# VHH binders against p95470, part 11

Target 1, 316 residues: p95470
Amino acid sequence: KQVDVHDPVMTREGDTWYLFSTGPGITIYSSKDRVNWRYSDRAFGTEPTWAKRVSPSFDGHLWAPDIYQHKGLFYLYYSVSAFGKNTSAIGVTVNKTLNPASPDYRWEDKGIVIESVPQRDLWNAIDPAIIADDHGQVWMSFGSFWGGLKLFKLNDDLTRPAEPQEWHSIAKLERSVLMDDSQAGSAQIEAPFILRKGDYYYLFASWGLCCRKGDSTYHLVVGRSKQVTGPYLDKTGRDMNQGGGSLLIKGNKRWVGLGHNSAYTWDGKDYLVLHAYEAADNYLQKLKILNLHWDGEGWPQVDEKELDSYISQRLK

## First folded at step 1 (VHH)

Design x05 (framework vhh_8dlx_2)
Fold by ESMFold2-Fast, scan of step 1:
Structure x05 (fold): chain B 316 residues (1-316), chain A 122 residues (1-122)
Amino acid sequence: as target 1 above (316 residues)
Amino acid sequence: EVQLVESGGGVVQPGRSLRLSCAASGFTFSNYAMHWVRQAPGKGLEWIGNIYTSGSTFYNPSLKSLVTISRDDSTNTLYLQMNSLRAEDTAIYYCARVPSGYRYDTSAFDYWGKGTLVTVSS
């Protein structure tokens, strides 16, 4: 069977690849070749004690992780939330190694990084992604629906916003000013991820709706900026904060709900990692790793045929 | 074609209970969060509550002790159970679908039923 994932992110420790995805306690797989995957662990055996206080309908599934390696530590960011609500928080847990056989293996939860509260915040504190700028400052992008995607500066230990705080709006779609601030609305944008390549930061975002099998409209758009804080402009020069975004990849007859990507440079090659639902397999969510190519103007491209040729294998 | 059809309304005496149904067709019902809303005569829309694909429910705090929302995915049916009915519960009751997934919903109702009238009178 192929690997069943939603919201995949990856990192490497030594010669081993680790894959993190939405699930109970965050699901972790390992691989030596990025094709054959074994279940490794989950990051949480017990729910965070604060989870139901922040999100009363929290069901134990931690959403949309990001994994970031910094100064000898692995930082795993995770989302606690509830359907259609911005009663949400992004937390972080830390480990010295991803190898469960190591005597140093221990996830240590550092608690809440940021929290969104209905009526107070016109954003949703989910879908974190970490990016370091060209001066070594670390930032978190995040967000879903409401007022769009945000970026803020992290403190030195990567566990909370820096002081003084610095926040930027990096992408959004139009939202009615007449809509109550507690409602998610129709601005279907989420899952930011930023990749630095050459002189540019590339912001990837998922537009549309995941999680509806054949009725999913999820697809990926991109914009870029020479500054991590933006503005992120699409191929036509439109600001992503004003509805801009250039199509990178969308669904077809076989593959639906393409989105929630991460992106990486490994061994001199660039990759896009995402999930896609296979129509012929009852829309089961599957891991896809595609090569990222670059056109003559520095824009990312993917070969849609690689959706068919990349086939992950789940080992017991 | 997507359709939502409410039923079970009518005239009821104060203090009694009533269960409304909403029959869904033309889409995969089990993939969508569903809502109940009502509109009393001369008033705006009032949100009653919703039920997610998991079966988890959220209610308007003003109504939480008086209503229960449930679903039967095998029959594509959404239910609203109302207890201890009062004259002020007189309204047209609507079921509504939101474009949503297992992670979130959009809070934008893309399909509504035509409604079912509930009249609470002695």
Scores: ipSAE 0.013, ipTM 0.229, lowest interface PAE 8.7, mean pLDDT 88

Design x06 (framework vhh_8dlx_2)
Fold by ESMFold2-Fast, scan of step 1:
Structure x06 (fold): chain B 316 residues (1-316), chain A 121 residues (1-121)
Amino acid sequence: as target 1 above (316 residues)
Amino acid sequence: EVQLVESGGGVVQPGRSLRLSCAASGFTFSSYGMHWVRQAPGKGLEWIGNIYYSGSTFYNPSLKSLVTISRDDSTNTLYLQMNSLRAEDTAIYYCAKDTGHYWRSEPFDYWGKGTLVTVSS
């Protein structure tokens, strides 16, 4: 049985890998080898007390986490939302350790980081990802559809926007000016993730649609900037905030709906972590960990054949 | 159970006006945006405009002086008023329900079967 994940992110504590994904209370798995996975915990045993105030249609599924280690704490960012709506918020919960057997293990919810409200905001407060710049300042990228992907500076305790606030638009696709601001629209872009490599920040984004089995059109694009705030330019020099994005990987006959990646450097090697739907297994969402290579111009590349060779195992 | 039924099409002379209706059932009509889309013979789909649940309307700029979209939430009915009809307005006209789902490739989750409008003398 392979590991069933959507929107996977990872971190390491000691010799143990932890995997976080969309699900009831955020699903957590652990592994010693990044292949054999055991259910560990969920971050929320009960829904956040503020969730239904933000999203009345909230059903207990917390979406699209990111995990970030900072000054002895693990910060788990999560999304509260409902399909097709920007009645959404990104929250954060904190733990001293990811080991459930530790006496210090307890998730402490710090509440809302940012909230989007229909008609007020032309963006959706979901799909957070954390990046520290080369001066140690921590930023959050986020967003889905509407007016695209945004980046803002976090405060010193990583629980709210910094004061004074600093916001940047980092990627978007064309949205019809004729579409009402309360509607998601046709700008199929979400799930930003930024990796710093050498002199560049690389912005990954998922274009198209997840969550439709064989009709899913999800695929990954990339651009880069020497500054975390952008502009993020694709291989042709087009700004991602003006419709740019260079294809990294897309689906094939066997694997569909590829996207919602994270990216990491572990022990001197670079990796792309994503989900993919296996056509032969009724489009069940599978964890994929692919090697991330770099071409002669410093662009990331992946080998599509590794979708077949990486096979996770869920231990009973 | 969701159904959209267009009506009011037919043959109309150039320069005249026509009002199309779309009767909706099987969902809470007042909570969703609605769209009008048309397809002329041998051409692709052309978005006409939409009306949000709030009553806000947005139109294709090439058509905005020729059309008006309205809704009656008490009768679950969407309307398209067309003025100064031309031969180029000959098309099948569809009403469509906004998906509400950003995970989908199409902005609409339900379409009616369409109503044919023929502008000819």
Scores: ipSAE 0.000, ipTM 0.154, lowest interface PAE 11.0, mean pLDDT 87

Design x07 (framework vhh_8dlx_2)
Fold by ESMFold2-Fast, scan of step 1:
Structure x07 (fold): chain B 316 residues (1-316), chain A 123 residues (1-123)
Amino acid sequence: as target 1 above (316 residues)
Amino acid sequence: EVQLVESGGGVVQPGRSLRLSCAASGFTFDDYAMHWVRQAPGKGLEWIGNIYHSGSTFYNPSLKSLVTISRDDSTNTLYLQMNSLRAEDTAIYYCARSEYGSGKFYPTYFDYWGKGTLVTVSS
């Protein structure tokens, strides 16, 4: 009856909106109006064959998707991981259409894009988000905890890193140099998403912890850069790769745990899409679509009062 | 002190249904995701499924059509409904609580387990 969403991303095909979220095989919803949602499908009926090799504790629960349209195809990026581990990989599966009734509807898994391995990598290969730069090059941002958020250039078919590989650290919080590399640590930052607006790329990140009901500390910060590779500077000029980040939205007594956003321009208007927990409904996770406004200096703003106006939708 | 106490196990014949219960105490039950895990004789642990504080359920795909997980937050009780039981469902069934993770809803670590309840499916 409720659209229980975590880590929402959206796209449109024809007159139909599609919503993708963390869940078994990635949960897919559809809507004609972005208000009334119905269950559509899941991208995986059977887990990827490589998943247990990367993450021995994997059991079919796929995290934090991103959906990207490119040259007539839909690319669904997904995370295979285990809680508190960086035994993780981002994979990609491709479809010609999102309509399950179409004879062309078939998710074709293209396998691993990137993998993180404990002790080798000081990053976690989860939380992908796709951005095309002003020259048409496609990039993936990703990351959670450890050494922060990273960005790399994708190859022409969007299935692996381009060669020669180009890696950038775009945001991070302080991590003790004495902490073992196998540990996630206390650098509570994840879920990058980049939106291009005018001459700037805006990097959104979720700081804090989700998933603790009223004790959740999840909130969104932002920085911007004229180059997709950074540096992403906050409103005070502090580099997000050195602990910078300007608060965008924190929530209030009614809405907590706000985070894991995506952002879109639809019909000339800008929107922030995220999940939030409603205190009055036992902290149930709900979809929020908020208007994204811009101040006189070009910084994004949201009106927290819109949280009360835009309630989550029940499954139709 | 956190306690999880399973009940409802026993000997059942193939094809029948059985409901297991897990009574939770020592923590705010409706703040945690709860899991069912089983271990058949001579085999490793097999995750059955979970139910989040929101009521959303996720199942092991091999078991989804055979089980239903539910919770009653007013009585701090977790349930596992099993249908069409087979001899291969013989196992010790454990109730487990998941620790909330680093920004993700999906836990792979269980911070507290019950002692288990034995289910024997035999004709």
Scores: ipSAE 0.010, ipTM 0.211, lowest interface PAE 8.4, mean pLDDT 85

Design x08 (framework vhh_8dlx_2)
Fold by ESMFold2-Fast, scan of step 1:
Parts: structure tokens; C-alpha cells; sequence
Structure x08 (fold): chain B 316 residues (1-316), chain A 122 residues (1-122)
């Protein structure tokens, strides 16, 4: 059967591809060809000890990972949250290798990177994504609903915000100021991911609603900036932090809920990785890896026909 | 010891403009993002906007056309310029230092000034 994923991110160690997704303890798959996938592991056998302190309604599922290789270590960022709430935190756990057969294989949790608290914070500490700028400085983008998507500078060991601190608002949709701060609101934006290509950083964001089967409205928008900190402008020149965003891909009759992408350059080719719900298979979330092309003005584009032609296989 | 002192409030006529100031001390002002937040009588806190140490500004979309935030790092001063004031703008206005470790939009008690009252009267 096809690989069941939500919020997929990938990395490579040697000749092996690793896929990380939302699930109990974060679900990990491996592949030699990015088509045939084998269950590998989960990063947490037991939930983080601090999870229920941060999120009292936490149900054991860790959300929306990102994986980043830095100075001989793999950094796995993960979200602790509850649906519709900003009682959330992004944590990080570290491993020397992704191969479970290695004697060096051991996930070591480094704890909380950032936390959001209702009525104190007008943002949600979920959906982390890591980007290194052209000077080698590492940043985290994150966020969902509330006041939108944020970017902050990470410290040298990538476990907390840097000192001196630097924060930027990079994308948002309008939210009513009369709505209580504890409510997510109607600003349907989340899941930032930044890809550096040529002279630009490209910010991808998921607009709309996931997680509602055929009623899901999730789709991907993009903007770009010559600086990692923004402003990220769409094709019309509108700032993503002022409601801008150019459509990259949206659902159709067969595929619904397209979003929560990552994006990569592998062996000189560019790829968009996302989940999509197949209407004919009761809206089961499936892995999609699409070729990412660039138009004459340097904007990313994808071929929607690849939603039908890319078919993952789950091996024993 | 972090200190923030707001000034420039008072009674103003509807339709007029007003500029508030926030004098900061006890920390490296130029290294922090700063926020303006207000609280109308009987209501919760409403975020107005912020300015990062880079000078980049971000506003509550409902207030963007009515306000401008600026800073002078040489004097450790944050400013809020308000235009076309309405009765609904009557509130206590606070400046707050961004808590970038927790990402707090609203600062804790000691990261806020005591506020300055703005009363818009016809």
C-alpha cells in the first residue's frame, strides 16, 4: 500500500533516504529510491516528560517534524500541541546517525526550543522548519493561525533562540482584534518552509484547513526574498506578512488537502514534498514527491499530473 | 533591572493625532524587538504592532493605516504615532519588551511600563 504520511520531511544519510512525519513518537521510514519505503523507527518510544505540562490535552501524537543535519548530528524538531489550541512547544531531539542498526543510534531529547501559552502569545509554537542563510547562520520558521508565521535566529547549538535575539514576522493573514487571544481564529495559515535557490529565499506556506477529509481546503502559496528575514513578496509584489501569497498548487477532484510541504535540492534537481488526501481512498493522506521547476522569472512551478504518477510503496 | 516608561498620553479630540513615547533602560535596547499594546476599559489586551531591532515594523492589520511605530536606538526610545483618533482608541497604552526566549507577544509584568492613558473625547 502507499505510505500514509502527514507533514512529511526528508533527509539522506549515505545512500539511504529517511522520511519523518506526524505520528506517535514521530514516524520514520527509509528508502533507497524515494519510491519504495520501509518502516524504520519512531523517534520517541515514550512521550517527552514535559509534554503534558505544556499541553494538558496532549494525546501522544508528535506533530510536524523537521530534520536538519549540522556538524555531524541530526536535529529532529517536533511539535507538542493539541488540536485548536496554542498550548504548544517545539522541542528538539538529536542523533548521530539515522540507521537503527548502528551502535551509535540513540535519540537524545534536548527539550524545549520555544513555547506558546494561550492569552500570553498570539502565535502557535508548532510547524518548525530550519533554514541556513548564505552566511551560515541557522534560523527557524514556525507558526500556525493566530498572528501568523515567525522566523527567529537559533543559537550555536541549535537548541534555543540566539543571544542577542532576533525575531521576524514573515507571513500572516488578517485576524479579528476582537477575538479572544486564546482562540485560533480565521487566519488560516501555517507550516512555513524556506528553500534557498539562486539569489532568493522562497517561503512556502499552507493556506486553508487540513484534517477534514473532503472538506479540507489546504493549498500551497509562495513568496520570495533576497534576505532570509524577508520581506517575502508574492508574484504581484504583495508582502506575505500583509496577506500576500502566490498559488503554487491546490486540490482537485482526486487530490484534496494538499499542503505541509518541504522542499529540497537533491543531486542538482529540485523537489517539493507534501501530503495529499486521495478522494477515491477515503481521503487517506499519501506521500507526494513532485519535481520543482522554475519559470522564466525564477518562480517555482509543479506539474499537477505528478500527483497521479508519483506512487509510493510501503515495503514489509 | 528592565525599566520602560511611557509618556505622551492625555485627553485628545476625535480626528486628531497623538505620538506616544517609551523610554527604555536596564538592557541593550538596540538588541530587542519592542511592542505596543493597549487595553480599553473592561477589555483584554489588544496588540498594536512591533518593531524589530533591524527597524522592520509589523502591525495589527485592523490598525495598520492608523498607526506608525518607530525607534531611536541612540536615545533608547520607542514611538507610537496615532492618526485619526476615535472614541474607541480610549485605552491605557503599554510598551513591552519582546521575550524572544518564549516568543511572548505580550511581555511579563517587569517587561511592561505602567502605561499611559489616552482619552479620546468629543
Amino acid sequence: as target 1 above (316 residues)
Amino acid sequence: EVQLVESGGGVVQPGRSLRLSCAASGFTFSSYAMHWVRQAPGKGLEWIGNIYYSGSTFYNPSLKSLVTISRDDSTNTLYLQMNSLRAEDTAIYYCARHDSYTGRLYGPNDYWGKGTLVTVSS
Scores: ipSAE 0.000, ipTM 0.136, lowest interface PAE 18.5, mean pLDDT 87

Design x09 (framework vhh_8dlx_2)
Fold by ESMFold2-Fast, scan of step 1:
Structure x09 (fold): chain B 316 residues (1-316), chain A 123 residues (1-123)
Amino acid sequence: as target 1 above (316 residues)
Amino acid sequence: EVQLVESGGGVVQPGRSLRLSCAASGFTFSTYAMHWVRQAPGKGLEWIGNIYSGGSTFYNPSLKSLVTISRDDSTNTLYLQMNSLRAEDTAIYYCARDEYSRSWYGTSPFDYWGKGTLVTVSS
């Protein structure tokens, strides 16, 4: 049986790989080889106490995590939301180790990092991803639909925005000015993830729609900038904050709904981690780890054939 | 191809409760958000509420205390429970499919509607 994931992110502690995904309390798997996965834990046994205050229709599923290691601690960012709503918040919970057998293993919730409120915010506070710039400043990218994807500096504790607050728009698709700010709109963009490689920050974004099995249109686009704040330009020179984005990978008849990626350098090699729905297996969302290559102009490339060759195994 | 069939309407007395059903076919029901909308004679459409694929519900604030929306994905059926019916609840009730599961009401047009079921509340 393959590993069922949506919105996968990974990190390593020692010789053990840890995989985090959307689910009740955030689902955590571990592996020694990135192929054979064992259920490890969930980060929350009980819902965050503030969840239903922020999102009245919250159903217990924590969405779209990101995991970041900083000064001996693991920071797990997570989203509290409901479909079609920007009654949302990104929270953070912290642990000294990811090994459940360690006496130091304990998730400690630090609460809300940012919150979006309908009518106040033209953004959705979900889909966090953490990036450190070339000066060591830590930033969070986030967003879904509405006015697009945003970026801001985190404070020294990585638990809230740095002061004074400054919000950068890094990618967006066109949204009608006649739409009410409480409405998600048709700007189908979410799930930012930034990878630093060479002289560039590469911004990955998911365009289209997830979460509809065979009707999903999710696919990945990319742009790059020499500054973490942008502008992120695609291969044609178009700003991602003005509708730009170069296709990295899209679905085919076998694999649908490709998106919500993370990207990493492990042992000198670069990888793209995402979910994909397998049509022949009732559109189950499956973990995919693909090699990330670079062309002569420094653009990332993936081989779609690796969707067929990477097969995760879920251990009992 | 895609079909939505409402049922459960009829003549009811004021103060009574009524449950409407919508039977869906021709698509993967469990992956779509579904809406209830009504239209009183000679008036415009009034949105009642919706339910997303995960079960989250949102209601018109004017109607929230009077209605409950639920779904059964194993039978491809959407429900609207109405309590304390009033004469002003007399309308044709429609179920409608949301084009985008992550979209809010008014940002994605409903792509398919049922033919409606008439509810008449005798004053």
Scores: ipSAE 0.000, ipTM 0.189, lowest interface PAE 11.0, mean pLDDT 87

Design x10 (framework vhh_8dlx_2)
Fold by ESMFold2-Fast, scan of step 1:
Order: sequence, then structure tokens, then C-alpha cells
Structure x10 (fold): chain B 316 residues (1-316), chain A 122 residues (1-122)
Amino acid sequence: as target 1 above (316 residues)
Amino acid sequence: EVQLVESGGGVVQPGRSLRLSCAASGFTFSSYAMHWVRQAPGKGLEWIGNIYYSGSTFYNPSLKSLVTISRDDSTNTLYLQMNSLRAEDTAIYYCARGDYEGSWDYSPLDYWGKGTLVTVSS
């Protein structure tokens, strides 16, 4: 019935919408109206050859994609990881078109962009999201748990960190100094996504726990900065890299585990895209596309009632 | 039979430049990422950088302003250009085959050359 997604991201080619989500090989759906969805493809028929070398506990699912269009190519970023571990890497694969019927349709894997190694890195190389700044420079935000969310400058072909490298810590929650660096810890923050609107960059992050059905505590917070590198300040002026974050949306009795959003401006309208678990449907993870509104101070707002009114349909 | 053979080492004066070569055989060179790793006397291995089959490079941040990695797929040859050499650059330099790109860790490397010694002294 409804499209079963976790960690959804979207893009458009011509008049066709494409939806990418966590799954074997990254699951791809297409739609003409963002309501009626058809299975299209998966980006990988076989797992990347390097996956188990980076992540020995890798279970075959590619996580948390982001899709970015640049100079006539589509860049699909993906995560290789295992639950509770930072033996992880973000990779990228490219395609000239998203239409599988095109003679130009061919995913070409460009390999690893970054990786995290236990004890070396106090961050987890998963949950990528791409943002271009107001000077045209492209950046990747990423991260989960450990020491929080990071941002780094991408090189000109978007396949690796720029040279010279430039890195920033953009959001984190408190982590006990008594926790071993190999452990994820209790700093429940992940899935950054940055949207530029007007004079501000808005950083969205998922706080809490996904992936526990009715026990999921996932919810979305936001902060903003006039510079893509931060600091990202919440509504109270608290730095997100010091535990700040203003609530955007949280679960209710019907919808649980709200998070892992993307955000877009299409045809002059702003949208928040996320997954939510429906309690009445055995906590099945469902696609939600909500209108994103702005208050008098320029802060984003969503209407929780749209969780009930947006209903995706699967055409297969 | 995969083989990697480094050459171009020797004694070089401080402040000079030196280019090392690595001749590859026994596999489709153009399909693999290639790495440079060094080991100074009495020290552990230090990863220098890599070059993807696409030609994109990634370097150890502590070394990136001092080195350039390139490849010639028509001759199956990997190069390491080193500039402004210092006594601390004295080491055995190894080329190694990687079978994935973008790794900053040399632990996934599956085939290594014998190494070539570079001594920086006046």
C-alpha cells in the first residue's frame, strides 16, 4: 500500500520524482506526482567489494543515502556500517540519468569518500547529506552518535575531501569521558541535513533512537547559521555543537520514530521529507512529505496534521 | 602473479625533489587504486596517500603539501613526486595495491612491493 522507506531522500529529473531509501543496494522509487510511487530499481545489484573490509559486521543493507545533482550527473552517496559500530564508510556512485529505460542509465561506483575507524575517529562515517554554499562550494555533513555531526569540504568532482581539507564540528550532544572511544555512547544525535533559505543555512538533526518500533524516541531539531560552517544556533541562541537544538516535530500516539529528514525547495515551495512509524500498522515505516512553512523570525514549521493527510500509494 | 617493483630511491640532499616509480604487473593496473606507504628506520608504517583508478588522489594530511601521486596506465606505472625533502623523509618507500578507493588506512592493502630506500642527507 504505502511506500515502505527508512531514511528517504528525493530528487527530480524532468517531470519524474525519484525516492531513495535504506535497503539492499539502495531502493529507488519513481513518481509523477509524489503520491503514487512505482518501484524503479536499486543502485547496487551486488554489494561494494570493499564493504566487509571496512565493516566486518556489515549485513548487506546500504544505509541512509543522499542524492545530489551536479553538472549533469546524479551523485548517490551511501553508508556502509553495522549497528552500534563506527567501522563505517560513505561511498558515492554516479549516473547520467535516473530513468532505467534510458540507454545512458548506468550506476558507476566511485568508491569511498571517507571512512571512520574505531579508536582513531570519535565519529561515525554514515548519514551523508550534501549542501552547496552561496559561493558554489559543495560540502558534506554526516555523522551519528560518538562526538556528533561533522561537515567537510568536498573536492571539485565530489568524490573525496577537498585539498587542503576543511572540517567543522556542527552539532553534538554530551558524551561521557568515561566511555571508551570505540563505543557509540549515549549522545543520541545523527542524520544531519542542511537546507539553505534566504540568508540562513538550517541544520536539521535527528535526536533519540530509531529502529525500535514503539520504543523509538526519534524526533527532529533545527538550528541555523549565516555561514555553512556554523555555528548553528537554536532559537535560544545555544550552539548545536554544545547541545543546542530547537524542536521541529516529534512523535505522537499514531506516529512514532519521526526522523532522518531531507528538505527541499521545489517550484517555489518548501518541503520536509522523513519517515514515520505508524503504530496502528505494526510500526511500519512510511514516507511522509510535509509542507515546510516559515514564521516571522524565519524559523521552519510543519503541520503535524499532515502526518495523517499525506498518504503515499505503491503502484506495484 | 601480482608484482610491484619500486625504483628511484637513493641519496638526495635536503631541499631537493625526488620522483619514485612503481612498476606493476600481473593484474589490470588501470582497475585498482594504488597507495604509497613509508617506514622510517625504527618506526612504524606511515601512509602517504593513494590514487584511484579514476585519477583522483587523497593524501595523508601531514604530508599533502609535500607530495604528489600520479599514474600512467599505459605503462602500468605509479609515481610519487616528493618536494622539499628533509632528513625526516629518510625511509623505505613502498607501493601497494588497494582494491577500494578513498581509504585513509593502509590496513586493507593486499599486495606490496619490496620497497626502495630514500636517504636524505648532505
Scores: ipSAE 0.000, ipTM 0.111, lowest interface PAE 20.4, mean pLDDT 86

Design x11 (framework vhh_8dlx_2)
Fold by ESMFold2-Fast, scan of step 1:
Parts: C-alpha cells; structure tokens; sequence
Structure x11 (fold): chain B 316 residues (1-316), chain A 122 residues (1-122)
C-alpha cells in the first residue's frame, strides 16, 4: 500500500516529483503531490558492465542514489557494493529528462566516479550526495563506516574528481586500531547529505545500523559549518570529524531504523526525506517526508508525530 | 536506575586548577563513551570532550590545551582536569553518557547529571 523505499532522494521536473531509491537498477517513482506515487522506471535495465570487477559479490541491486540537476541534465549517482565490504564504486548516469514518455528519455552511463579498494582505502565508496557551494563549485560527500565520511571537489562535467584533487574528511566516529583496514569496523556512520540554509551548510549523517529489522539502531545527527568543506560542528561545538553530531531524530516503539535522509527547500518550505521501518508491519521500510523547522539558534527540528501522519500511497 | 552525579565545583581564583568528578551507576560504565559538556550563563551548551574505556579521547579544539579528560573504570568515575582557569570558564559542568555502545550523541538521553557549578572570580 505504501511506497517501499530505502535511501530515498527526490527532484522535480516541471510539476512532477521523482523519487529514487535503492533497488534493482535504481527504482524510480513519480508523483504530482508527494503523497500519491506511481512506479515510473528503473535507471538500469542491465547492470553496469564494470560492477562485478569492482564488487565480486554484487547482486544487481544499486544502492543509495543521489539526483542532481546541472546545465540541462539530470545526474544520477549510484553505489555498487556488497554488505560489509569496501569493494565499492560510485557511478553516474545522465538523462535530459525524467519523463519516460519523452523522446529525449535515455539514461547514458558515464561510468565510475570513484572506487574504494580494500587495504588501500580506509573509506567506502558508497552513499553519494551532491552539494553546490555558494561560489558554484560542485562537491560530492560520501562514505560508510571505515574512516568516516569524505567530501571531494567534482570536475566541470561532474563525472570525476577535479584535477588537482581536493579532499576533506567531514565526519567520523572512533575506529578500533585492532581492526585491519579491510574490515568495516565499529564506526557506525554513513549516508552524508548536505543542505545549504542561510549562512550555513548543514551536514546530516546516519549513525548506527540499518538493515536488521527490529535490531536496527539507525538515527539521524546533524552539524553545521559556514564553509562547505567544514569543520562541521554540532550544537555543543564538537567537530563531526572528531565524533560530534547532534540528534535530529531517532526511533521509537513504532518506527525503527530511521535514516538515510535527504533534505530540500521546496516552494519556500524545508523538508526532511528518509525511510523508517514500521514495527507493526513486519519492519517494512516506508517513505517519510517530514517538515523541517528551525529553532531560534538556526538548528533544524522535526516533529516525531509526522512519522505517523505522513502516509504515502502507491497508485500502481 | 541509571544515574550520573557531578561534583568538585565551587568558587576558584583565576589561574588556578580544578578537577571535576562524575560518579556513574546503573549501567556498564566501561562499555560507553563518556562526555563533558558545559553551559556558561546566558550561553548554549559547549562540548568539552569525550573518552572511551581504551583511553581514546577527542577534545573540542578550542579547549584541548586547557583540559584533560580521564576515567577510572574500577570506580565508575569520569574526571575533568581544568588548568589556567579564566573568568570565561564560569559555567555549569555536566557529564553525559552515550545512548549506545560506540554511538556519540549528547542530546538523546535522560541520563544527564544535575551539573556542578564552577565560578571563576577573584
């Protein structure tokens, strides 16, 4: 009945909202009102030819997309990986329109943006999110577990790191030195997303564990910076790259595994988009769109009651 | 019942040192990151630092030359050593427990101590 999503991101083309989520070939839904959703398409009819080379355990599910509009094109970033491994890559595919009825509708894969290799990289190349800074430079945040979340500058066509490369560590949790570099470890942090509001960039991250039904501990934290490159400081002034993060929302008895958010300003209002598992419905992963409010100090707030009141409908 | 009790505050002269304590009970202390946070009059919360059972420590960069955090897991006690105290260090000092083993979040939990007041005055 409700839209089954994990790792939701959204964009608008004309009067139509498009929702992208983890699934075979990336699952795409469309809506006119952000409540009633219709299946639209998948971005990949066949898996990327390079996927099994990067990730030998790849099973055809593309993870954790982000969608970004730039110079008349839609850029869809996606993750190729396997659970518990950093044999991973972020790729990008491009389209002129999101309307599958258009004669211009065609996803064109541009290949790998970045790749993580076990024992070489102390990071995992998944969970991309795109942010443009106040000077028009485009950046990608990404990462999961290992050494935390990273940010790097994209090149002019948004398909590769810029040359010369510019990288920043933006958030991490403590990792045991007893774990070898090929292991994910205990630093339960992933899914960065950055929203620019007023004079600040707000970095959202998911802490804890997803994907374990009732045993999921996923929840959202936030920090902010006046520079896109950080440091991102939480409400107490602690650097997110030194274990900082202020709670935005966590699970309750009904809703578990809250996380992997995106955040947007639409028509002068701010929104948080995430998934949550409903305990009473066998922990089925459901789309949630919550209003994002701001306190007197400029920190984001959400109303937990909206987890109960937002109900998506699948039309087809 | 989980409890955190801060102590060691009081009136101190500028330039002096002071050590605060936090006595923890009702949970497996060694399994959790422990934090120090302060609130000066009319100001918001300011994070000082945290420490794990292993001795791994993170500090607020603005404060790290002025403070040292330590713990004694045999007595379930967290310490904050403050040196070269300034008038601007006048605040209520709180200790806080993380909600989950390995998770770092100062805002999630009812397990906040009542705080201990430090006044730096000549």
Amino acid sequence: as target 1 above (316 residues)
Amino acid sequence: EVQLVESGGGVVQPGRSLRLSCAASGFTFSSYWMHWVRQAPGKGLEWIGNIYHSGSTFYNPSLKSLVTISRDDSTNTLYLQMNSLRAEDTAIYYCAKEPYSGYKDLYAFDIWGKGTLVTVSS
Scores: ipSAE 0.000, ipTM 0.180, lowest interface PAE 15.3, mean pLDDT 87

Design x12 (framework vhh_8dlx_2)
Fold by ESMFold2-Fast, scan of step 1:
Structure x12 (fold): chain B 316 residues (1-316), chain A 120 residues (1-120)
Amino acid sequence: as target 1 above (316 residues)
Amino acid sequence: EVQLVESGGGVVQPGRSLRLSCAASGFTFSSYAMHWVRQAPGKGLEWIGNIYYSGDTFYNPSLKSLVTISRDDSTNTLYLQMNSLRAEDTAIYYCARQGSPYYGRDFQHWGKGTLVTVSS
């Protein structure tokens, strides 16, 4: 049976790979080979007590994690939200190990990192992704719809924005000036992820709509910058903060709703990790791990045929 | 193609227990969150609770101590156990599937419902 995930991110502890995805309490799988996966745990047995204060329509499902290892701790970032609303927050929970059999295994919630409030914020506090710059400073990219994707500097403990705060707008699509700030609008962009490769930071973003089965229009675009703060320019030189983005991969008749990627360098090879909905399996979301190649100008490329050839296996 | 068929309804006396079933077909049942929703005469829809593909359950706080939701993925069956039934529990009970396995109350497929009447 194939592994079903939405919004996948990965890390490694020792010889074990861990996969985190949207789900009740954040779903965690483990693997020795990135092909054969076992259910491991969830990060939350009980929802965060503050969740319904931030998002009154919250039903216990935590969205869009990112996992980051820093100074002997694993930082799991997660989203509390409801569809079509920016009553949202990104929280963080920490653990010393990802092995549930360890006596040191315990998720400790550190609470809210950032919160978006309707009418105050023209952004949605979901879809976190962590990136360290070439000076060792750690940043969070995030966002969905509204005014697009943002990047801010994290404090030394990676639990809050730095003081003094530093924020950047890194990608956005056009939004009507007549649209109320409380409305998501039609600027279909979310799920930033930044990978550093050579002299560049590459910003991946998901354009279009997830979560609508065969009506999903999700696809991945990319831009790059020599600075983590941008500007992120696409292949034509257009700024992603001004509607730029070069197509990396899109759906076909078999695979729909491709998006919410992470990207990694493992053992000297580069990989794109995402979900895709299989039309023949009632649009069930499947884990995909694709090889990430680089052209002569340093742009990432993927082989669409790997959507058919990468088959994850869920072990009992 | 997706089909949900509720059963187990009927007339029950106050204070009794009742278990409803929902037989699912036409999709990979084990991959979807499933919900129970009810509608009392002359009232709107009331969400009872859900069970995710992981087995995790979430309930309407007003009903949490009175109901239990479970699933049997080997038989593609969803269950609602109701205890200490009251006249106010008289309603049509619906089984519903989320359009997405990971989102709460996005209901795209519903059964026809089963009527529960609590009366002496």
Scores: ipSAE 0.000, ipTM 0.167, lowest interface PAE 15.1, mean pLDDT 88

